# Designs tried in a protein design chat: miniprotein binders against Protein EXORDIUM-like 6 (EXL6). Part 14

Target 1, 305 residues: Protein EXORDIUM-like 6 (EXL6), of Arabidopsis thaliana (Mouse-ear cress) (q9m8t8)
Amino acid sequence: REPPSQIPNGTLDLSLLWYGQFTPTQKERVHDFIESLNFDAKEGLDPKVSAWWKVVESYQERFEVKDIYRQKKSNRTVAPRIKVKVVRSYVDEKMKYGKELTMGNGEKLVETAIGNMSKVVPVVLLSAQVRAHGVGFCDGTCQHNALAKIKGQKEPRRYIMVSNPEVECPGECAWPFHTADKGPRGMTYQPASGEVGADALVIQLATGLADLATNPDLTKSLFKSETTPYNDDVKKNHESSSMYIVDPATKCTRVFGSGAFPGFTGRIRVDPITGGAFNSHGINHLKFLIPSIWDPKTKSCWTPM
Key: E = the ipSAE of ESMFold2; O = the ipSAE of OpenDDE; V2 = 0.75 times the mean of E and O plus 0.25 times the DockQ between their complexes.

## First folded at step 7 (miniprotein)

Design L2 (at its last look DockQ between E and O 0.89; V2 from the best seeds 0.73)
Fold by OpenDDE base, look of step 7:
Structure L2 (fold): chain B 305 residues (1-305), chain A 87 residues (1-87)
Amino acid sequence: as target 1 above (305 residues)
Amino acid sequence: SPEELKEEIYFLEIMIKYLEELVREAEELGDPELIKFAERALEFLEKLIKELEEALEKGLSEEAKEKLEELKKRIEELRKKLEELKE
């Protein structure tokens, strides 16, 4: 059998659960951001959201992919691409489990997001109306990348849960669009979308997605095809390589550009018309502020700018 | 691009404005932590403005150059004020 000429791309099929009331801007912003991940237009302004996602994809290099070696004839190690698609979107505006979430209810939300689909990544988005302290939010983070046991399934499922922090803990999770609660007041900017909750939500989602996509456990699932170029035996040895860390986006929290330090985002851009802060461009020239990612090669936070 | 340069210049302006407010606050409160923060931020700004000036020498608009000169003056004033606060 002729080796496939191309390294098979992985696909992340997202099932979104919108828990609570979201504005049209919030929903649109999330969808636009997700669509921007794989938008590799040659034309357009730099930096790009897709370039940020390529850094996420580069984490796959930690695994000896047999097909990567074949392309070594060209000095370019091509990491497999990770396509991200929304395959389901469910809205619960009534908030079936109430506004105050418990850990138990959180698990039920994950189950709801999965439904009967076996190969989806559930993404639970909590609106500003939700009080998410019960699930561990507003204590240093407003996103989770974790495993949940799902009723009827033998293996736990990885999920992302994110919260809109604009009401509950804007000082912790909405910086730099809100003043920080800890440390220096810090620089604050206008959100590019015009809504603090929308842009803050995207930051949390971006963090969660990057951490999930770089997780070794997910990589195994993404490329489980009969033709998986991954040698299972080599996986055990490379996981021990001190170079790759878990949750690389979380590691670089509050770093948005070069030269960042507590209270300062680093080098970013501000739209002179809208006053919106951004460090990347997505589809249709939409401007986004996205978090940095730990680069294991340089041992520093990679920033779009 | 000219658009990108304008966005970066505007970022600098916003940051300088923020620092001016912080320096005023530091002066009123006598907070040494604010002074240290402002100093670190100024070092960053000085580096960035130098980079932008170098980029402008390669053919950017006179308007952008004038704006950078203005911002440079504001940075110098901030540095002077911070030095005075340390005395």
Scores: ipSAE 0.661, ipTM 0.866, lowest interface PAE 0.7, mean pLDDT 88
Fold by ESMFold2-Fast, scan of step 7:
Structure L2 (fold): chain B 305 residues (1-305), chain A 87 residues (1-87)
Amino acid sequence: as target 1 above (305 residues)
Amino acid sequence: SPEELKEEIYFLEIMIKYLEELVREAEELGDPELIKFAERALEFLEKLIKELEEALEKGLSEEAKEKLEELKKRIEELRKKLEELKE
């Protein structure tokens, strides 16, 4: 087994490619979420998006989450930080490859997002009118992270692709802002942004970023299912200790708070004025609903509340 | 903060409203899966209201205390109705 990879120089430089038509709310929501990952200002607004990101950062040092808060004998410093920043944002509003994307067209969009930049992570965001084939969207997955072979480059490039599910499969990929089409009827809430697509895009991007940051080389241990651990009986062999759990956000799909079970998010908060559901705070007093992260030390999903 | 408390109380109220509707549906349809979901949801609500009562024994406005007492009674009525359905 190869050692887990680390993010070079503690930075994730993102190159965003917006494919199709997006509302200002959708674009602002994604940018505000990314900026919130490293926003740790001293304020009384807890839980923080940055606290969620610190759990992701802990995977880079081979530290169990709890060991960060109780200093190890040999380490006086908390786990290395991963600074996430957008270095480029490109809009293809007219959709160069049309509304029906093949896997090859998707790869070309990834290549376009990379441009001539040697060390960026391309993030391709697809508008609600776009259908991407061969990536599993709306057929068991709600986000796609993979490796692409780039012409003229020695190493393959890791990328993230997300889609606004609001039109294609809201019942699969926009819960809890839309009634689920599979499993228990369950509870739904209003999105904090006022737009289902905007908050669904944030959940998908959060999942992709967490999975990428914890497993940048895309090892064979990645899961194919986005079903929550609460949907399955626990096998004793799954309790065997491993230093890292790969796909930690995907493994906690549909878990947003403590006490979650199929059809229920777990403990969250709802804004009594807007009705918006959230479990974290970011920049400019913004509220976000973001997925939980698998904690290998407790063998459970770490939740913001 | 007072804002955090209002947000938690409102979440609790939304859950109770949903569960009241769900228990009515379970009664009309006799669906065991709805009853099972209602049981899990009610257990969560019973735990959460106790935690809020313990944390908020002092420092609450009279309106917030009255609201928590209202929600507690609704949870108790849901428990009673669910036990009747399980029989």
Scores: ipSAE 0.689, ipTM 0.877, lowest interface PAE 1.1, mean pLDDT 79
Fold by ESMFold2, look of step 7:
Structure L2 (fold): chain B 305 residues (1-305), chain A 87 residues (1-87)
Amino acid sequence: as target 1 above (305 residues)
Amino acid sequence: SPEELKEEIYFLEIMIKYLEELVREAEELGDPELIKFAERALEFLEKLIKELEEALEKGLSEEAKEKLEELKKRIEELRKKLEELKE
C-alpha cells in the first residue's frame, strides 16, 4: 500500500513485452527508470526523474484544464498524481514473428501484452536486431505511441512500441551517445549505464510515456473525465490523435537541457568518475538522460536543467 | 550541492576541450558551418561560467576557484581564436 501522504489520483499500469534478446543492463535500466518516476524524495540531488514526471502530470493543468476551469469562481484544480506500475512482463526471446515485424504482427504482440487485462497500457520493447515496418522508426524517433484494434473489443487500445536503436539507427535515436546521422554530428558522451542501447531505450520509453500520459484520451480514466469539460463543444474527442494536444516530448527531440541547439544537448551534467552524461537523478543514486517537454506557454522546451 | 558543482564544472571542462578541438578543425577545413556552431557553443560557455562564478562567490574551495580561473582563461582564448577565424 502507498503512504497516506500520497494522492492516488490514478495509476498507469504497464504491461511490458520484451521482444527479442536484451542484456540484463537493458532490462534493469528500463525498470529502474520506471521506478524512478514514482520516487518523490525530498532529499538527494536535483534534478529528479520524479520532478520531470511532475511536469508531465501537470501538463493538462498548464494549458487545457486550467484554461477550462478559469470559468469557475471557486477552488483551483490541482495537477493529478500518476503512479506508474509494471504489472506484467512477458519475454519472447525466440521472436515468434521473426526479426522483420509487420504492422499486423506488431498488433498481435500488443494483444499478447494485454492478455486478459482490461486496464493496462501495453509497452512492446524491440531488441536491437528487430526491424518494425510501417511504424516510422529511424525517422526522427524510435518510439511509437498509437492505437491498436483488438479483436473482440469495441474500443481500440493505446500502446507504446520502442526499439533499441544501437544497431539499426544509433545516429538517429541514440544521440548523444552516438554521432548524429542528420545535421551537425555534435558532441557525444558516454551512457551513464555503460551501454548505448540501455540509455537509448530509456530516452525512447520516456518520450513515449510522456506523450501518452499527456494524451486526454488516456487521462479520462485516470482523472474521472468521463464528462465533457467546460467547453462549448459537445462532440467527442478524436481517438487516434491529439487534435489539440500534440506529442510534447517528441516535439523536443534532441533537447536535453537549457540552451540546446542542433548538435548540442544543452546544459547537462557529466559524472567525473564514470564519464556518464545525465540530466536527472533516479532511485539508488542512478543517473538518467531524459527528454525535454514542450511548454506551450513559453513556446519552448521545458528542460530538466 | 558540492557534488552537483563538481559535475557542472566537469561538464564545462569537457565542453571546452571539445570546442578547442572543433575550432582547430574549423581552422584546418575553413568550414563556415563549424565556425557558426563554435560561436553558438562558445556563447553558451561564456554564459555558463559567469553563472557558476556568481553561484560560487559565497563558498568556493580553493581547488574549485583555481579550476574555474583555468577554464575562464581557456574560454577567453577560444573567443580570441574564433574572432580571428571570422576574419
Scores: ipSAE 0.703, ipTM 0.887, lowest interface PAE 0.9, mean pLDDT 80
ESMFold2 (binder alone), look of step 7: mean pLDDT 82; pTM 0.784

Design a17 (from p7c with V23I E51D)
Fold by ESMFold2-Fast, scan of step 7:
Structure a17 (fold): chain B 305 residues (1-305), chain A 86 residues (1-86)
Amino acid sequence: as target 1 above (305 residues)
Amino acid sequence: SPEELKEEIYFLEIMIKYLEELIREAEELGDPELIKFAERALEFLEKLIKDLEEALKKGDPEAKEKLEELKKRIEELRKKLEELKE
């Protein structure tokens, strides 16, 4: 049945904190993307953002067998749903803790986003003026999923922090709207919204939400072990410097369509009028480019097209 | 839909323009990594144009004419890439 690690009550209530100055397009783009996660209109254009979210939702089910071991199938069986909504949105344009955030300052922003709400997930979005230290941004990651210790609460609170992809490391965190920092010089695309910062922010938020929903117990996606001493009793064993555990759902963050390879997104669409690149449709005929999700059932990256 | 096909054809055209530039750069620099990237990109384009040709078999004449133009450009890129791999 329902696995213990499912999102409670099938709802994900987000409290957004916008830290620094954002354009109206950046704010609207994020809200429209979130609303699009559960938009499944009968005649709506395909592929849908909601189809991508259904793959994320499917992580709540057991798919330990490849072959169908039973022939009976009910037309009424439905995968568990996660309804996502924004319950609070606050802007700190003055940047209370300045432009250089420590981990401690980041945790205080998380506390601000939570307020007195017992069941929200805080999402801290950093503007282009802001640098966050100790979270690994621009050093292998573009979003941060963690637990914060909240004063007066026994249980730590899960949160998401999203980087400022326009300025600090656009080659890492704003690809494919900006040239990559490493690897072959690949193709770049125009953002569907017209703003790199808006569409890249959506990509990082999408990754953060997928990580949250597929790993609600916060199994650390990466950990480094210390170098182990050579075991003289077993001469064939060598020292090991690290071991990595990677979250399966986010293995495909640089894959956007079928046929992808390093430096290339795979099959997507480009709007001939706007020049905007996309692989999915949301509310109000809006177009989004979102990263693929690892599918443990097929052991491959699920792509929107 | 006709709009979806236009979006796919435009993507194809943008990729072809990029690959034409990339193959010229690969020829000038002799960079094996650029040649490998170009090979994979060209294989993708060759597959995509076949899919689009089938989708537009009975479609808009203007779109079909554009697709034939793009097919010839892909064939020319294949010839240039094979010359570089010699």
Scores: ipSAE 0.710, ipTM 0.892, lowest interface PAE 1.1, mean pLDDT 79

Design a19 (from p7c with E3Y L34M)
Fold by ESMFold2-Fast, scan of step 7:
Structure a19 (fold): chain B 305 residues (1-305), chain A 86 residues (1-86)
Amino acid sequence: as target 1 above (305 residues)
Amino acid sequence: SPYELKEEIYFLEIMIKYLEELVREAEELGDPEMIKFAERALEFLEKLIKELEEALKKGDPEAKEKLEELKKRIEELRKKLEELKE
């Protein structure tokens, strides 16, 4: 039996911890992006960040199977919504655990982000001054999505940790705003916010949020939990026992528009005044470049254009 | 909308400018991967300009003039790239 995979009560309450020094633009862009996930006003410009989030929300229906003996398909015609909001934002500018973080220090930051709140998802954002060890940053990933064992709590807590995209490996984590360091170099663009670190941080957070929301039963992807890539042959052999063992946003990494290929983002838009590259709109007519997401209905990466 | 079309035309323009430099470098270096990338990018641009021409049939005269300029540059890129593949 594969149980339904859903976000309880249709809400993701985020607790942000900003570790180190961040610009106002970096903080504002992250908050604006999160608010834009649920912004669907008629006067808003298309394509919308919220349209991308609706693809994420549609994954909740994937585990609603028709089974005459155990489960039945939902009689709803529309996927349940996931409302995302920031319920706490804390800044540790002094970097309590220093600039070189171990996995254990990272878990303590997760605990700090949770504080005394139940049912929040901690998001730890690392400044340009910080390096985190043991999480696989700059080895195929720019965000870490895992479970932490919290002292005094029976159930482990889901969290996201986002590396700074600008300093350690900008060719991997800040593309397409920085020249790629592997494979075809391809075209680079200016960030819509005017700051590489801010827009690249949004891309990595978007990936983490989408992967978390589409795969809330992390037990089905436990084989990746040691920050080592899962063996594809073993993964394929276990597909029948786990419906989702792939991370939908990570599967579409570096795809931002239709017609994408290695070194090229695909179809996007560029603001002729600022030069800023984008593929979506959010609150206050803000422009964002967000990664494509795997759509299981079409078996392809969904793109805004 | 007129704003969306202007943003698409500008994207097309910066891609063309990039490819003009890339094709020049490919000619100097003889790098087959650069030539392969340029071919795929040029095919994308040739498809995109046809879509934008269709969208602009009843559109802004200034945008039409810009699109005609970009179309000529795409054709020049195609000619240069075919010469490099020979």
Scores: ipSAE 0.706, ipTM 0.886, lowest interface PAE 1.0, mean pLDDT 79

Design a9 (from p7c with I14L E21Q)
Fold by ESMFold2-Fast, scan of step 7:
Structure a9 (fold): chain B 305 residues (1-305), chain A 86 residues (1-86)
Amino acid sequence: as target 1 above (305 residues)
Amino acid sequence: SPEELKEEIYFLELMIKYLEQLVREAEELGDPELIKFAERALEFLEKLIKELEEALKKGDPEAKEKLEELKKRIEELRKKLEELKE
């Protein structure tokens, strides 16, 4: 049994790079969501975004030995807090590398987000103007959270890159605000912000942050898929390795509430004024729809409701 | 709270509207997968409405009236789905 990977100093300092044009709503929703990860004030509404983040934090539990001088030792498991904050936000409205990105260009954007900062997590967000076919979104992959080797740095850097969910496979990446690729296509929810591109972006960022925080070094396989591909063509077409190793948020893909099943989110709530769908609350009485996350203590997808 | 119950009732209504449309599509197309999906969705809604009825025993009269309306629609969907399983 090895100790779990730790987030250094219990802090995730995010450097955001907005590539292309974004609405004020998209930018504000992302910032509000990030601030809500650590908002656990007693006067806030339940369920909280921060309760979901506490499940993420629980992956970094450590054992503490108490009273080593007694005949019978006792242990206590504690989950350290992970403080998330935006330390830099940069906008490249003119899109230096154009509207059609390759993986190489994506890596250059990661370097730009890092700048001269040694400990930041770069988060690259791609606008609706951008087509990122070469980066490899779609088919269950609406964000990349991976390691990049930065020239002149000895350790590779963990990053998150999020495609615009309205244009990159919206039936997968903007569900449930967009008609799904599988199952009945008639049902969609209204986004709480009024913009599909804002609330779906939050869902993809939440997935990336959760997967990064639960496996920051990418040096361990946290999970193995229960699914075995039936034949060799299926294995080759669906990147066999990604089918066998999943991160906690990816393991609970498309689950947002209790009672979920393929094509249905599970139990959520609808704002009577806006019609917006949500399952959690953050700062300033804001409402968010965030994806479920695997809880190893219960061996199930943790849902806010 | 009354606010939370209202949010649950609006979700229930949204699901019922969707399921009503889905049942019409299942009848038109004769698609077994749509019928199966509708069965699972209806089972979920039947459970949810019972929980909301219990929560509203001492609640807002307007919410109770709305919930009775939604309950009748769920019962009608159950009858329709049983007919389609033939």
Scores: ipSAE 0.723, ipTM 0.896, lowest interface PAE 0.9, mean pLDDT 79

Design c1 (from p7c with E3W M15F)
Fold by ESMFold2-Fast, scan of step 7:
Structure c1 (fold): chain B 305 residues (1-305), chain A 86 residues (1-86)
Amino acid sequence: as target 1 above (305 residues)
Amino acid sequence: SPWELKEEIYFLEIFIKYLEELVREAEELGDPELIKFAERALEFLEKLIKELEEALKKGDPEAKEKLEELKKRIEELRKKLEELKE
């Protein structure tokens, strides 16, 4: 059973648009991460990126059982698979709309990523030279999930836009590979790839993909409150402060391992040879640090370890 | 695996080193929020070191020696932190 949205037949066909200049490592890490989402070979190392993606996939089963109120026992025993693949990758190194993107320019980039394809999810990746302030980057978020109205299409199209993590606000978007801008000083780690921008980009894309796959319609509220440990000191008594939409990966922001708390990632591993920090493995024995995701079965942020 | 255990021990080592520096800063500045952070970090480290000791009771002697070193450093940090919480 499939959700009535942008995930037909359990396949996410991604169309990537790389806006500006990226290193080969940044591009390779993104592609390797995406390929790793469905990598479940028994000879592979554990924990796997694909184990994290199975938690994401489990949301589709729970949602459909709730919506259709049918065969609850059978539907809960087998979670549908979501195959993720890149079907198109376009590079605009010259930055057609310049280095300062308006919301309108961003929408044109989304349309460019879609091209003439009827069933793709556009992913716009912004290089370190680019700023896009109208989407809330560096103000509590490092990726933008939204719906775009596309000329000639009946339904609005879900898209992801990922900000550059390492230049404008690295303490927000490149943690834990960069010192945090707020809260406790915290410890920084070396990225497994050797490039902060590459591994931080994977973290932001992972968050966007998980939130998209668990809440593809974007109009549904999965959680009622966004109170975090960082703003627990703020008392609100306004009756109009009600339900807001917080998706599963966003709810577990800055949690990478068990025992996490503000300023601390939780339990992870560090490669003694490279110094690289990670919590999961993908294709070709590659190591990734990926964010936790809320698991409604355990009512907690699921961590790889 | 033995290599996975080395990766966890190295994580412990670098985090303990960071915390040693943080506790020295807390002593200098008298910042209660740094003391609170250090307390939570030490609780985590104390739990994890015991878990790794159990995993290694029949394992590599070199890894056991390293864990014993790290355990002593955690105990030293605990003493320092209790003195600061006065």
Scores: ipSAE 0.732, ipTM 0.895, lowest interface PAE 0.8, mean pLDDT 79

Design c14 (from p7c with E3W Y18W)
Fold by ESMFold2-Fast, scan of step 7:
Structure c14 (fold): chain B 305 residues (1-305), chain A 86 residues (1-86)
Amino acid sequence: as target 1 above (305 residues)
Amino acid sequence: SPWELKEEIYFLEIMIKWLEELVREAEELGDPELIKFAERALEFLEKLIKELEEALKKGDPEAKEKLEELKKRIEELRKKLEELKE
């Protein structure tokens, strides 16, 4: 059945839960990025966020998917389209579970984002006030996408969770807008929005959306990025999977342009007026820096430039 | 487009400024790992400026003048880096 059951009829309906206090810039950047995924500007400013999303949409059709024992090639000739839209947005600015989250609190936030909706992908966004280490952020992990068992539902639900890293772990999760904690002293840039947290949230969300769209059933990855909790039955099923697939955006972490190496983004553009770094154009002449996508045919990261 | 070229030239310029500072620090500290890191960055800049020069062979004179300025700075970085390797 096409598309997979978690992306019915080629639509990805997002239900956002904003946990804590966010600036207008942070909220606007996330919404504008999502709207930009399916926006084809006639004016032709390149590279486009929508062109990046078309690479994601066509991933399965362009590249071989492998199980552990065999290679299976797609016999499709037309790339599927995935329309992404926000169908619900809820704000918990008082932080019901406080600033220090446990994995159990994280699961309840996912449930809150789902509410009573049967066909949404929950997206939990944690403010800079939240200490997100308790739900598996920082120390090498800057976004989560995983499966959650929902009470009263037969099938587990795929979710995305992102955190504003600018207070807790900017050196781990806000590069290239902040100096990295480890490795050579690299080059840093100004965020296109003027806020480190806003542009870092976009990078995390873009990574989660790309990995989700290419692997909606969370089959075993060649590069594991998922550390968020889900029920033991789902873990067993995932671990026993005979299929291996790369998490294409996570595998290209810290690669934003051609010629990248540790400490350097690769080729990007910088706006001479604002100083903002970007590699893609979206709606309303907005500029975004978004991650590269692993290409198993070339064994390298496909870059916007 | 002319505006896209300005964005690429500006990126090139800020990367050159960053590398000039990095090479100065590598010289002060005598750190072999910083020297290796600077070498990778310089190789990238040397490739990029050649691409932009080819793109501008029949283009804007002001942009050509700016690229010639940046090319000289890259050549000076090459000389300094080779001296540090010795």
Scores: ipSAE 0.722, ipTM 0.892, lowest interface PAE 0.8, mean pLDDT 80

Design c16 (from p7c with E4Q E21Q)
Fold by ESMFold2-Fast, scan of step 7:
Structure c16 (fold): chain B 305 residues (1-305), chain A 86 residues (1-86)
Amino acid sequence: as target 1 above (305 residues)
Amino acid sequence: SPEQLKEEIYFLEIMIKYLEQLVREAEELGDPELIKFAERALEFLEKLIKELEEALKKGDPEAKEKLEELKKRIEELRKKLEELKE
C-alpha cells in the first residue's frame, strides 16, 4: 500500500507546445477542455467535466483522525483542488525537427515547452503530419507520460506528449469516432466538435493529465489490477501473471460509461441536433467525451454515467 | 431532466439501429464473434430500457410511446439472435 503522490501547492501550470499544423477547432477544443476542469457548469448540466476532475483530485485526499477519546474518532478528509491552467502556448507550425521525431527530438521539444520556467508541466501535442518514434505510439498508447532529466535542474520534470490521433492509427487513438483496428469491431459515434482529430485529442490529453495528477512522481505504484474492461479476457489467459500496476485513466482505457465492454463505450449521450457523442458538460454549454477513471475505493472504473 | 432523457433515448435508438445491422451481418456471415458482441449489446439494451421505463412511469406520453417502439425492436432482436444461436 503506497501513499498517493501529491501535486505541489495544488496547481498544474501547463506549457503547451503545438508541433505542426493544427485546426482552430483542435486548439479551441483543448483550451476549452482544460478551462472546463475547474469550471462548475450550470446546475442541471450533468455530468460535468469538473466532476470528472474531482475524482482525479480525490487521489490527493489525506485521511486525518482527530481523537478526543480513545474510542471516538472524527474522520477529516482533505480534498485539495488541483487548479489547471495554461500559462504558455507556443506553436511550431514549421516543425523545426521535421515530421519524423526521434526520442532525442522529443526531449528537445519538451525542453522548448519548459523554456526558463521552473514550475510548469510541458505538454507536447503532435499534429497529423508527425510521427514520433521510441515512445510506443500506436503500439498500446496514444499519449506518453514520463520524466525528463533537464540540464541545470536538480529534479527531473514530468511531461506529457500526445500523438496525433487520426492519421497513423485512428482505430487505436481516435476510437470511438473511428472503427477499432484491434479487437471486436464496434459502434462509432460522431464527435461533438464535428472533428474527429479534435475530440480524440481531448481524450488522449485527458488520459495523460489524469495519470499525471494521480501519480506525479512516476516513482510509486499506487495499486494492482487483475483486469480492465477492455482486456479482461486476455488477462484471464495468464491469471497468475496478469496482475500489474497501472495509472488510473490508462487502467480504464476505452471505458466512457457504465456497462462498457470490448468494442462498446458504455452508457453515453448523443446530442439529437448535432449527432455528437458526449458524457460530460463544460464551459459555454460545450459537450465532451472523456475517459473513465479507476476508483480504488470501489475497485471499479468511475464513469460519468 | 427531459433534455437528458431525450439524449439517452436517442443514444438507445442509434445503438438499436447498429445492432439490427450487426445481427443481419451475423446471419449472413455466421461469425461467432459478431454473435457474442450482439449478445452483450442486447443484455445492455435490455437493462437500459427497463431503467428508462421506470424513470418515465409518470413522464411524457410521447417519450413513453418511443420507448415502447424501441422495446419491441429489442424483443425482435432477442428473438432473431436466439434463432442464430441454434
Scores: ipSAE 0.689, ipTM 0.882, lowest interface PAE 1.1, mean pLDDT 79

